# Ledger of designs, part 2: VH-VL binders against Flagellar assembly factor FliW (fliW)

Target 1, 154 residues: Flagellar assembly factor FliW (fliW), of Carboxydothermus hydrogenoformans (q3adg3)
Amino acid sequence: MFILRLFSPAFGEIEADESQIFSFPEGLPGFSHLKKFLLIRHRDNSPFFFLIAIDEPEIYFILIEPSRLLADYHVELSCEQQGLLHLSEETPVLSLNIVRIPPEAKEMIINLKAPVVFNLQEKIARQIILDADYPVRYPIPLSKVKEKADAGTK

## First folded at step 1 (VH-VL)

Design b8 (framework fv_bexmarilimab)
Fold by ESMFold2-Fast, scan of step 1:
Structure b8 (fold): chain C 154 residues (1-154), chain A 119 residues (1-119), chain B 108 residues (1-108)
Amino acid sequence: as target 1 above (154 residues)
Amino acid sequence: QVTLKESGPTLVKPTQTLTLTCSFSGFSLNTYGMGIGWIRQPPGKALEWLAHIFWDDDKRYNPALKSRLTISKDTSKNQVVLTMTNMDPVDTATYYCARWEGDYYFDYWGQGTLVTVSS
Amino acid sequence: EIVLTQSPGTLSLSPGERATLSCTASQSVSYSYLHWYQQKPGKAPKLLIYGASSRATGVPSRFSGSGSGTDYTLTISSLQPEDFATYYCQQYGSSPLTFGQGTKLEIK
């Protein structure tokens, strides 16, 4: 296990073990040069995660576990997409969605069309465009998100 | 309602610098993952991507034209500006700005502005 | 850079016929981030299909996209008069973003 140390303007000094580091073979759209990211859960049992670029720690994304908010949201991957992520039926997988919180907004915007799928065993991840007709911009009231986050800390 | 509109000179002389402005409404370029790109199309030819700028001021340029291009944003004015130096008659084209939501495709386009380069 | 080659360059068909348009990439397009646009003369392009197979809002069900890796197809199952236009594929599986040269769909 190796320990990574980095400084993030948003998060200060960070120490992370190798298990929190994921390879993004193609990066993320608009950030194809960034191939390694650190995944941090906001708090124990929180629906929120932060994805921080190791080579450029000023770049980070806020992710949410959508099953905590949306009971009818299901990530169905094609056979080719499963292959790109090295997934089998036994592979532990985490699916998260990038969120945006516009200035002065009372709603959080979730990209349900393109989840970020993590292979927890091989430590590779990709943002996948789903075949299902999910919106790129799905609003959720921040008050409802806070309620779920507070319940999650129990 | 999302709208984008290009503005700038319609006639440019060879060797001059072209400056185009994209004015938009109906969204904030401060939104995570949001961006605006510039694409051009010479008469009767294919679309060619030039540059794009993201919510966090990250900038990407077509490598074939990178030395000639500068893209910038002014979020207080809802504008994105593209400059292209050393214009040549082969740069005659309709120039479009387009919105990039989620950073993988262009979902809304401006009407385009024809820029003719001639002496 | 990924070069996208569209075939045929021009396709002449009659209303009611099926149109099949191809887009071939010089190397594999990651995430199937391949999109299709429709452009009518004098107008801006309009997003038609994104992520190889997803229809954009308001796009009729007769339009469908398929493919992965290097080979992608746009199919129009029963051509309507308003469908005669130029179609472009675009990738952003890797930088730089590139467009194909276009396929012109014209009435016979």
Scores: ipSAE 0.000, ipTM 0.495, lowest interface PAE 13.9, mean pLDDT 84

Design b9 (framework fv_bexmarilimab)
Fold by ESMFold2-Fast, scan of step 1:
Structure b9 (fold): chain C 154 residues (1-154), chain A 124 residues (1-124), chain B 108 residues (1-108)
Amino acid sequence: as target 1 above (154 residues)
Amino acid sequence: QVTLKESGPTLVKPTQTLTLTCSFSGFSLSTSGVGIGWIRQPPGKALEWLAHIYWNDDKRYNPALKSRLTISKDTSKNQVVLTMTNMDPVDTATYYCARDSYYDILTGYEFDYWGQGTLVTVSS
Amino acid sequence: EIVLTQSPGTLSLSPGERATLSCTASQSVSSSFLHWYQQKPGKAPKLLIYGASSRATGVPSRFSGSGSGTDYTLTISSLQPEDFATYYCQQYDNLPYTFGQGTKLEIK
């Protein structure tokens, strides 16, 4: 209902609609005490998102939409996992993966084993460990990320 | 590549304060998602987590010991310092510092690199 | 606090045999926060398995982990001489983060 205003050391003063807040029933690994996050897209049509903890705005994660970089990457959830996220066949879903960009690195590291799945209707999200044999540390050259991001903007 | 090493006194008298320093190389505590934890192990016993500090200066303490523990970092020196007050013979243990894995943040923080440990004996 | 109970406390086996180590939690733990470490005498622990089933970099394929909820298992399919060590499970789900008491693998 209100416009949320918070100060992030990384992003400055942020104004966002409370409808962009997602509940994480189990939090994220190492941050189980943080249950509410703000999801912001880096730019229109960007594959990058920022996930910022509402209660501790200095804590944030960088997420990417991996389907734009990896055509053969598919997130398949078990019936149990779909239940945990309150998903039905018609529920709008967003699946993103956390990335790490080490200082002075030429590669971005993506965790493909454990996507963060968002129920866009009920505003609930969870990290899901997939049954599929995806790597936890998948490197992608930063030059290829920029190339595909630019192509996607069209 | 990544190394951590504990330093501090090896012998402490009861009621004194213990100060341990973790010095590391191959990474920076200014990197998002990185943290350092302290874990101890009394001779012949299990591992016990003590305290944690993250890149953003967030701190976590074992509730059983919280009143006795302080953790801090000096990012410019690549050091994390743990202080523990009012030492007792039951605090005799090997003390380790360890790095949290930031590449596997979605699967849970785990201690991917450990220091060699430093044995601290508390006796009069 | 969540108590992790490992069984057996000591397991005596010969090289080439299969080892199965159990870790039981007093409360349900998300599998993503259950990890296994290997510790050799006089050495620091080394990360072996994270998130119940993922092998750490450089860990041989003979090591595998499984489980969910309160019951977790570490399996070594064919023991090598260097595998005789103490193994600890750990949960990172709830504060305080806790470790099991350890299972010692010793040569028969």
Scores: ipSAE 0.014, ipTM 0.531, lowest interface PAE 8.0, mean pLDDT 84

Design c1 (framework fv_ficlatuzumab)
Fold by ESMFold2-Fast, scan of step 1:
Structure c1 (fold): chain C 154 residues (1-154), chain A 118 residues (1-118), chain B 107 residues (1-107)
Amino acid sequence: as target 1 above (154 residues)
Amino acid sequence: QVQLVQPGAEVKKPGTSVKLSCKASGYTFTSYYMHWVRQAPGQGLEWIGEINPSGGSTNYNQKFQGRATLTVDKSTSTAYMELSSLRSEDTAVYYCARDFTYDAFDIWGQGTLLTVSS
Amino acid sequence: DIVMTQSPDSLAMSLGERVTLNCKASQSVSSYVSWYQQKPGQSPKLLIYGASNRATGVPDRFSGSGSATDFTLTISSVQAEDVADYHCQQYNSYPLTFGQGTKLEIK
């Protein structure tokens, strides 16, 4: 059993198992030098996840599971995109979207155009730009999110 | 281990007020909204209102606006619902419930039976 | 207010049968619907939230589906312990509203 111990300025001391560590071959836009991230669910059954850069723990992203909020949102990947993620019909996958919660915000902004798709078997993930015409900034009122307003985003 | 504890019963006369308590334990009290829901004998569930324990902001069902007051005591992790000008129609079991996400209630108190009779 | 209407009002099933309970919203609530189980003398227990997400600890035989105005709770193989009232709830808009409940009994 491998246990990762990490100190995050935003989250304090974190202990996680290796199954929560994902490789990002291309990193994320603006952070191509960061190739390993820790994925943590905010709480059991929460739609919120935190993606924390292992090499620079002050850098993190807030992600949401969009299927819980938006019944008509579907992530359909091209054959090329499936290949980049090593996906087959048997591969367990998780698709999340990065959200931004600006300071003093009344709305949470979800990037529906570019989900982050996780291959749960091989522990690789990529942000994929979908062919479908989804918005890059989709607002949802924070009143629909029973969480404390976040002071900002990374 | 996550629990919401309420007293079992209260008996009040018409025209009086009652203040029901709900003591939380096993989680960070200020991280979850708290709701109040009632159920009259043999009837369905009726939403009364919600409170954010962190900031104290509230939203009420308009049916209870002006009669119901929701408050919290952060030092004791206790939520309160005060209901004034009681009528016999207010006889019901009153529940407090923790808001998981988007108003889904994952943890409920055992309920307080309020009986309003003369 | 959004009115939630459940059907049937009551249902009696034999052990092992598949049962479906329906919930209809008077206007679209997207996927913001929860289902609760309430046994006699007990508090409600969350079964499903967001129309189809099973709450922690809820047996696999319970599943939810639907969107917009029509929602269904399914119990794939009913057990004696499933005798209860089942309530749907919308949380798309204020005030939050519940259906009238469906009573499930075993023959």
Scores: ipSAE 0.006, ipTM 0.495, lowest interface PAE 13.1, mean pLDDT 84

Design c10 (framework fv_ficlatuzumab)
Fold by ESMFold2-Fast, scan of step 1:
Structure c10 (fold): chain C 154 residues (1-154), chain A 121 residues (1-121), chain B 107 residues (1-107)
Amino acid sequence: as target 1 above (154 residues)
Amino acid sequence: QVQLVQPGAEVKKPGTSVKLSCKASGDTFSSYAMHWVRQAPGQGLEWIGEIIPILGTANYNQKFQGRATLTVDKSTSTAYMELSSLRSEDTAVYYCARGDYDFWSGYPDYWGQGTLLTVSS
Amino acid sequence: DIVMTQSPDSLAMSLGERVTLNCKASQSISTYVSWYQQKPGQSPKLLIYAASSLQSGVPDRFSGSGSATDFTLTISSVQAEDVADYHCQQSYDTPLTFGQGTKLEIK
């Protein structure tokens, strides 16, 4: 039960519960040496999360809960992919997608091809390349993102 | 459509430094990483490093660590690669190339024309 | 570092023939491989990403396949404009690494 404290150039001093730490057995593409990340939700009921590398806190990712924006987006994992994540029918799972939100852009770019799937029970996560033909760079108007974030799940 | 504009050629003496430029169209640096890749005459492609301006980070190939420095000037939409302590073996075409910063696709999807750097005495 | 090895080093084909180029990674890299075409005097051009996804604007005669350590680029019917060096690249880990290239020539 430790309180983790780290300094992030983007977020300042962060104090988090160790239970928010996830192991990435393969890291992330381009960052395979980073095996532990802190997952924090932007705020209550926000569709946004931040994934911060514990060993190199200057490295972070912005993730979004895709079901809040795209009703027809479905993450279907193969049996092999489920095995890599230690998933069973009863395992609580969270699927998020990495996004880019340029400071002055009118659109957010979301990677629908490669969600990051979190096993909430065993605290392991992986970025999975889906068999489905989803785009790597899918633009969504920021106005739609704000509307859906403010409205909550509804 | 993205354009990455690089000078055609540079000639430098051994022991000096060079700063190569790569001018990008539009808001490329707010949305993408910039990779630097070189190719010696008749040889394959060699990755030097990447800069991800939105994260404030640069990652280098260990071979170039301490000699290469990647920077960006957002006001002029220009990326730079500075290479110090030049040797004749640094003679190569140097490319800048745009990459997606969402980290799944670390592949450069659009490349500049390249700058031929010749290092000779 | 992950080493990418391409084969063959070079080949010469007749127009309309099927071309197969191979790329092997020194360790498992899932599907994090891309293929580039580089024509003489030009910059590399992305053809395939994520092992099998065709880049927008690239002719359908190009296709990629493979996973883990063994990857293949196929040109179903080679055309004169396909004369180029072809490079594979892994994006699984830094440093990003390229194969040595395969030269494709037309007789």
Scores: ipSAE 0.008, ipTM 0.553, lowest interface PAE 8.6, mean pLDDT 83

Design c11 (framework fv_ficlatuzumab)
Fold by ESMFold2-Fast, scan of step 1:
Parts: sequence; structure tokens; C-alpha cells
Structure c11 (fold): chain C 154 residues (1-154), chain A 123 residues (1-123), chain B 107 residues (1-107)
Amino acid sequence: as target 1 above (154 residues)
Amino acid sequence: QVQLVQPGAEVKKPGTSVKLSCKASGYTFTSYYMHWVRQAPGQGLEWIGEIDPSGGSTNYNQKFQGRATLTVDKSTSTAYMELSSLRSEDTAVYYCARSEYYFGSGTYYFDYWGQGTLLTVSS
Amino acid sequence: DIVMTQSPDSLAMSLGERVTLNCKASQSVSSDVSWYQQKPGQSPKLLIYGASTRATGVPDRFSGSGSATDFTLTISSVQAEDVADYHCQQYEEWPYTFGQGTKLEIK
């Protein structure tokens, strides 16, 4: 158990334990050099999470729990994809989607095609491109959410 | 529906302290910041400070630092502001007001306000 | 501290007139400005947040605009029930600060 201290330009000084740190074996598209991320839920029961790169804390992503907004959205992984994430039927899993909120926008844009799937037991995560024909730019009115999010990072 | 209920009035002598209450209902108390704002008769609004009811962390306007103390009682969904070393210039209506989080590190606009408590400090 | 300055201090209008209230910040506050309406003997009520977004239940005759340092509240056709003090506030930086208020009266 380690206590990590980070300074983030967006979030100030952050203290986190090892349980909040996830390994991304292939990083994220456009950020393959970043292999370690800190996952923070904005507040208790918030649908929003922040994913902050440990090695470059100015880089962060805003994630949303899609089941809170879209009842018909389902993440189904192939056997190969389950293997890449070391998933078994007993493994606790969290699936989140990256959102973008442009400046002065009335809508946030959710990438439903490529969720980020977290293995909560082994602390590994990957962005998985689903076989299902979901859109990569799905707009949701900000009026459905009260939590404000930064638009600078995907 | 969201409600913030405050007592109507208090009268205190200079040099004493007062503890004002604000009882919240209609929402999850620990999910929103609580602010305290005062208004002297016929004057503008002045921000005193904020408290996160979940963790108890506070931020104060430097003008009130050391004199104002913000606390909460989660079991009763009640916020408190204690103001010490009262002066006649502290005569004002004191409001509590709610804000949601702003990226988890700051606060937001004040969406609901209490009715206010008139504090009169006189000798 | 960021100083918020409102103008005018007071004005009287005829029913149906368009009115513009100004609020200037001493340094940039992005779009983190709210406007509150306060009727005599009542608590402030949120009208506008984020410089230009109307709060729920606020009539569409109220609109906000501006960014950085210069902000405006507009009432397109003033009604008798609009008699109140109007306060602008920045929530960009602690301590949060309000303007001195603009008093609106009907002739």
C-alpha cells in the first residue's frame, strides 16, 4: 500500500492510494506512452470519473458511467477481449466511456463505440473497440447532468 | 423539493458569539457544498465561507478568518455558522446557500438560498 | 480579491421597457458569473449562471451575456414583478465576491 502525491494543473494536489492506480498495457489512442493512470470518482454517487496520467498529470480524461444515462447500452466483450483484460466470471469490472465537453457547449459527446474497461481486481484497464455498431460521437444534453466537466481532454 | 430553513432573528451584545443554523431537506446533504453569505441592511451581499458537508473541509473569506467557524451535523442535515467577537457592524441578515461541485475541487453558483436570519448586535 | 462593480446603482423604468444592467470584474472570471434577483424582504433567487444560462423557472425575458471581465443582464420587457435588487457574483476564485447591487424600480 503506497500513498501517491501528484500535482495536477486541473485538480491541484492529489493524494491517492495504490488501489486507485491502473495499468494500461497499450495506453490510450494518441497516448500510447502513458501506461499508468489514477482513477478518481468526482464525488460519491457521481456518474463522472477523472482519469489522470501519473507521468504527465496535465493529461486527463473525463469518463462517465453510461448505465446512469443510457439504459439500452450494453458492453459485451469477446473471449479474446476478456483474455486481454484477465477477466473471469468472478472478476469485478467497471466500464466507463470517455466524454468530451466543448467550450460553451450545451451537449457532451460520449464515445459509445470504445468503452474503457477496468479490471478492479488486477488493476488493469483497456479501451476496447466493441463489435456492436455504437456511435463514437453520441451527444447527450448537459441538462441531464448537473456536474460540470472540462472540455480540454478526451 | 429543496428547502433550507433558518430561524428568523437573533439579538446579541457586542463581544459575545452566536451560532446560526440552516436545516437542509429534499436532497442528499453531503453531495453539495453549503455557503454562508451576509447582507447588512440596505447593503450588498458578502461571502463568508463554504463547507463540504461530506469531509468537513472549509474555505473562508480572509475578512472572517478566525472569527467565523463553519460546521455541519450530517445526522440532522444541518449546517452551522458560529461568529465570535461580535461588533455592531455584524448586524446583518445571514443566509445559507447551496452549490454543487465544480470539477470536484471548487464550488459553483448558489442555486438555493435559505430565508435568512436577522442578527442584531446592540448594547 | 476580485472586485465586482455594477452599474448603474439604481434606475427607474416604465413597464415594457428594455433594461440593461452591467457588471465588471477587476480581472478575468471566464464565464463564472451568476445573477441573483432579490425582492424586498426576500432572499436572493438565482436568475442566470455561467454568464448566460437561465436557471429553471426563470422567465425568458431575462438573459445574460458576457465573458472575461464584462457581463450584462438584460430584461427585454420589464414587468411590475421585476422590482428588485439585482446582484452579480463571480465564482472563479476564492473569496467569492458580489457587486454592490443595482436597484430596479418602476415609474
Scores: ipSAE 0.000, ipTM 0.496, lowest interface PAE 13.3, mean pLDDT 83

Design c12 (framework fv_ficlatuzumab)
Fold by ESMFold2-Fast, scan of step 1:
Structure c12 (fold): chain C 154 residues (1-154), chain A 121 residues (1-121), chain B 107 residues (1-107)
Amino acid sequence: as target 1 above (154 residues)
Amino acid sequence: QVQLVQPGAEVKKPGTSVKLSCKASGYTFTNYYMHWVRQAPGQGLEWIGEINPDSGGTNYNQKFQGRATLTVDKSTSTAYMELSSLRSEDTAVYYCARDFEYSSPGYFDLWGQGTLLTVSS
Amino acid sequence: DIVMTQSPDSLAMSLGERVTLNCKASQGIRSYVSWYQQKPGQSPKLLIYAASTLQSGVPDRFSGSGSATDFTLTISSVQAEDVADYHCQQYYSYPYTFGQGTKLEIK
């Protein structure tokens, strides 16, 4: 019913409904003033997502669903962290990690220490620093990432 | 000097197969998906499929699944498309094209010159 | 499959005129459209991606607009070197599909 229109230099004109808009109560590190983001999947069944700041659309983050690539990666939240995200046992949740893909690199760098956790019901999200000893800069070969994306479209 | 080089022409008989080449230079071959697109005389462009040159993983337009086979030779930075069971409708210019960036968005900034494949009896 | 339909099939313009080419998708594809220029005897060249982002090295007389199902490529002042076929492409979902092309000629 409610259509948001915005222009992103990287993605052109975007139309989205309110279900794709998430509130970030504390923003993201370095961008605490940005409280609303649009989450879009790169393509249907893609492991990649883009998180675009509604108030400053030139600012965006690339996110990946790491469980598709790393079978042993688990996002386990403390009771306090679940409270901050308004999570209950029944709440649908999506956990994604911010990635960097340097120019001419063979590897993608994933921040496994600090996933971005989305409450799909209440439309709030936070970057959570996990208690588990995951690396902040975890390299994955781009070939492995692309192979999983290909499998999702077959 | 970033380029994709393809042979100019190839003539084949119906029922045979053809293997077309595409030699890349001037960039890191394994960092970009390679796509194959054809254009029949007087027609629009038609996407055949894509290959990850690093892993060899492929994804095909279902219309060509089972007939088209995409491969690469990393040592020569060359991509190949083999098309089997050729028929006159396969007469077209066949292009190889490089995906825009590492995330493989699916649009193409670098194209080969194209190989004209003529299938005739 | 997503069908891309371009209009007109062909048009002839006088030098300096504004030209508008249309591309319609059979379903919503957000802004996942690119435009290619194909001069006679040459391979396609990328002009626009993400519906409206100009590729590096492309003259600023070219611009793209649109979203969802309706997209437009505009040349603000057509030049002789712009004689070509123009193709739109969607990259929203597999298989990637192109329009049939619009032929631009100078009269």
Scores: ipSAE 0.006, ipTM 0.557, lowest interface PAE 10.2, mean pLDDT 85

Design c2 (framework fv_ficlatuzumab)
Fold by ESMFold2-Fast, scan of step 1:
Structure c2 (fold): chain C 154 residues (1-154), chain A 118 residues (1-118), chain B 107 residues (1-107)
Amino acid sequence: as target 1 above (154 residues)
Amino acid sequence: QVQLVQPGAEVKKPGTSVKLSCKASGYTFTGYYMHWVRQAPGQGLEWIGEINPNSGGTNYNQKFQGRATLTVDKSTSTAYMELSSLRSEDTAVYYCARHEYSSWFDPWGQGTLLTVSS
Amino acid sequence: DIVMTQSPDSLAMSLGERVTLNCKASQDISNYVSWYQQKPGQSPKLLIYDASNLETGVPDRFSGSGSATDFTLTISSVQAEDVADYHCQQYDNLPYTFGQGTKLEIK
């Protein structure tokens, strides 16, 4: 058990358990030099997560668990992609999608084509381009997202 | 380090076809889209198309549909663009570029100068 | 297709001057624009993404702004190494399209 403390300009002081630290062997597009990230859920039962670069904490991404908003969204990985993530039939997996919220926008844009897939056992993650015909830019009204995110929280 | 390596130059006659290569290294080849973009002398950049190296799925700019063919060889981490029925107007530098979050391109290959002349 | 129009086509600046380059989209593209620097004989290099986010490793004298249809790239104090063509690109809809480029020279 190990507790990491770091300072994020966006989030202040953060305490993280080592189980929240993921290795990104290829980094993320545009950030290939960043190989380690903290994954933090916004709050209990929230569909939102923050992915914060450990070596450069000013860099972070907002991720969403899309199945909570889009019941028909499924991530299917090829055998090759499963190999890259060290996945077996029994490996616990978390699949999240990066969202962008333009300044002063009333909607968020989800990249459904390229989820970030996390191997929860080996703590390795990668952004994977799916073969399925999902859009790279899928807009959802922020009001709808807030309503869905709050469902089951209290 | 992430690299995309392309040949420096190719010379072809009008009416022939060319197959340009782009060899990737330093990252997982099947994890990112590969894009092809050209730039005629003194002109702006023009997107040709994209390929998913894992599935082989492609999307093309309508202007090049039917004339450009994008393929990959996963065993050598190499992407290819074949352009048929070459014209003098196809004289340009042809770049490959990796897909980076939300469709901006980084890194780019050094480009191959294709000269089409009789 | 979304048409991207850059202005001016070229400009010559003195060292240390502030320079602003413009890019206009033919329709609303929100913030889905990136800027690239292309030095003579080299491939394009990403500078700005999502209209205003500075790519890692790019000097902080570069900044981007704008939304919807009008976008700008600003260099707060131009340096000799900034001599290049600058291209804007939209990624709101396929096909991806680029502006015609702005050539920056030092006088």
Scores: ipSAE 0.006, ipTM 0.525, lowest interface PAE 12.4, mean pLDDT 84

Design c3 (framework fv_ficlatuzumab)
Fold by ESMFold2-Fast, scan of step 1:
Structure c3 (fold): chain C 154 residues (1-154), chain A 119 residues (1-119), chain B 107 residues (1-107)
Amino acid sequence: as target 1 above (154 residues)
Amino acid sequence: QVQLVQPGAEVKKPGTSVKLSCKASGGTFSSYAMHWVRQAPGQGLEWIGEIIPIFGTANYNQKFQGRATLTVDKSTSTAYMELSSLRSEDTAVYYCARDRYDILTFDYWGQGTLLTVSS
Amino acid sequence: DIVMTQSPDSLAMSLGERVTLNCKASQSISSYVSWYQQKPGQSPKLLIYAASSLQSGVPDRFSGSGSATDFTLTISSVQAEDVADYHCQQSYSTPYTFGQGTKLEIK
């Protein structure tokens, strides 16, 4: 429908459909003034996503879908948190976690305590601090992630 | 504050199994990885494996894969390492150590259990 | 596997001298190096993490530096209580590996 065009220093010229734009009512920690983000998947079937601030495209985050790498990780939201995200039993949801990749590292650090939960129907997302005792800095070898991403023959 | 308590010593015969314990106190047990490291007499430190209690996920040094089994009991904040098919070269001090979530290092160590395998 | 090599194997210093211990990784490990002190009959104790960050409670005469493949632990003024084995460790990738250790003695 509507085509958003923006220039990202990290990604060059981007054209995106309205369907890829999410509202962040509270923004993200340190970036509360940024309320709209573009979500793009790195590649088809990639565990990586990029979240780019529409109003300041030089600001972006790298996200990963941890449930594909960590079988026992599950995002359980309180009734109040579900309400904030307008979630019901039938609502399609995507849960991703922000990762930090230090310079020259072979591991990424995932914030498992605070996933970013996306309501795919309402196009609203929030970073939610879970009640579960998950670590804020969880390291995963990049080789493990690459193996999962490269395994595409069925 | 944080303490990791291990038994002082164990004596086993070759071919048997041993299950070593490591009881944590004074911290949030489930939000940290627990590592097992051994030190044979006169040798350096050797990493055996890690367990992440919240996931039940264990990762092993290939040298010990198939012989070592790492488990946790969250209700007692206790981590366990079972080592099977014991050989004389398994004689060593076995340490448990906690991996602090924000610094990727072994910030607290148990006092170690001396395992002697002899016949 | 990443091999960590420490040097020297042992050294003896006079009280008050500056001591430098070296640790080399077989490949780049960024700053994912920790240093541990192990006194005779005791478990290892964390001194330095992330190559240069001092653990709480550790005397400020201890410092770490380096990146990529070459790392050093420095004791600015050696004291008698510093007699120990010192181990470097990489946490860049599994399996985590340690150097062989450097034994520090006082003359």
Scores: ipSAE 0.007, ipTM 0.514, lowest interface PAE 12.8, mean pLDDT 82

Design c4 (framework fv_ficlatuzumab)
Fold by ESMFold2-Fast, scan of step 1:
Structure c4 (fold): chain C 154 residues (1-154), chain A 122 residues (1-122), chain B 107 residues (1-107)
Amino acid sequence: as target 1 above (154 residues)
Amino acid sequence: QVQLVQPGAEVKKPGTSVKLSCKASGGTFSSYAMHWVRQAPGQGLEWIGEIIPIFGTANYNQKFQGRATLTVDKSTSTAYMELSSLRSEDTAVYYCARDYYDSSGYYPFDYWGQGTLLTVSS
Amino acid sequence: DIVMTQSPDSLAMSLGERVTLNCKASQSVSSNVSWYQQKPGQSPKLLIYGASTRATGVPDRFSGSGSATDFTLTISSVQAEDVADYHCQQYNNWPLTFGQGTKLEIK
């Protein structure tokens, strides 16, 4: 039985199960040297997740579950991309998108072009650039994010 | 060690607004959500809303939507709740409290401020 | 909104007795229920979270149980310092909601 204990400047002392640790074979753009991340959900009903670099805990990303906010958003992976993630028809998968909330934010910015796809069985993940013509900077009003989160609506 | 410090009391007239503060000490602030909860005299606890400093987003109890505004100043480790259009029914002790989440579990309100008594009367 | 209902409203016990407090949710909240102790003139203090996990520093005479809609807080041997109001809370859904509270007094 393995329990990770981590100190993050943003999150304080974190005690996490090893099963929440994901390998990123290529890291993330700008952070190729970081290969291990901890994925935590804010709470059971929250659309938000935190992705924290184990080796450098001051580095973290905020992720959102896009299906809970954008019903028309679909992640379609090529055969090559499925291979890189070791995906089969039976593999449980989670797809999340990185968000940014600028200073004096009236909206959050979601990267819809490059979701982070998690293989929940093999505990590997990658940020995948989709073939579909999705925007890299998609704004959503913060009021809309709250409304959909409160209602539990996609 | 975490401490949430709130002013003792505020007195306001009906129809006005109040802005209550909650200052965190011990360096623990932006990593947790900050909640606001009130307790009317002799009554139970009522959740007003939460703000998540690292996201800059707030979620409200619909009863307070449009009247309550939650903000944070990360540079001073201070959370604020502004409540507008005050009524006598808003007379209560107002608490701030923080929560915490990690992959091993969710820790709801693990630390509480001492509360600010708001009295709304002429 | 999920309604949390506590019973009884108040309870007077003798020192050393076993105390049982109940909390019922209007719909399933899984195990996402916490219990708070509020002594006279003080802020609430976390006792139990996740229905059954004791918070740090809480005496082992306090225990929690339950899931879905029915939850219980038990004090195995009540002490004078346990005089307080006890509140349950669900954190499964927004908005977060509390029960009305149970007042515990010593005879």
Scores: ipSAE 0.007, ipTM 0.518, lowest interface PAE 10.2, mean pLDDT 82

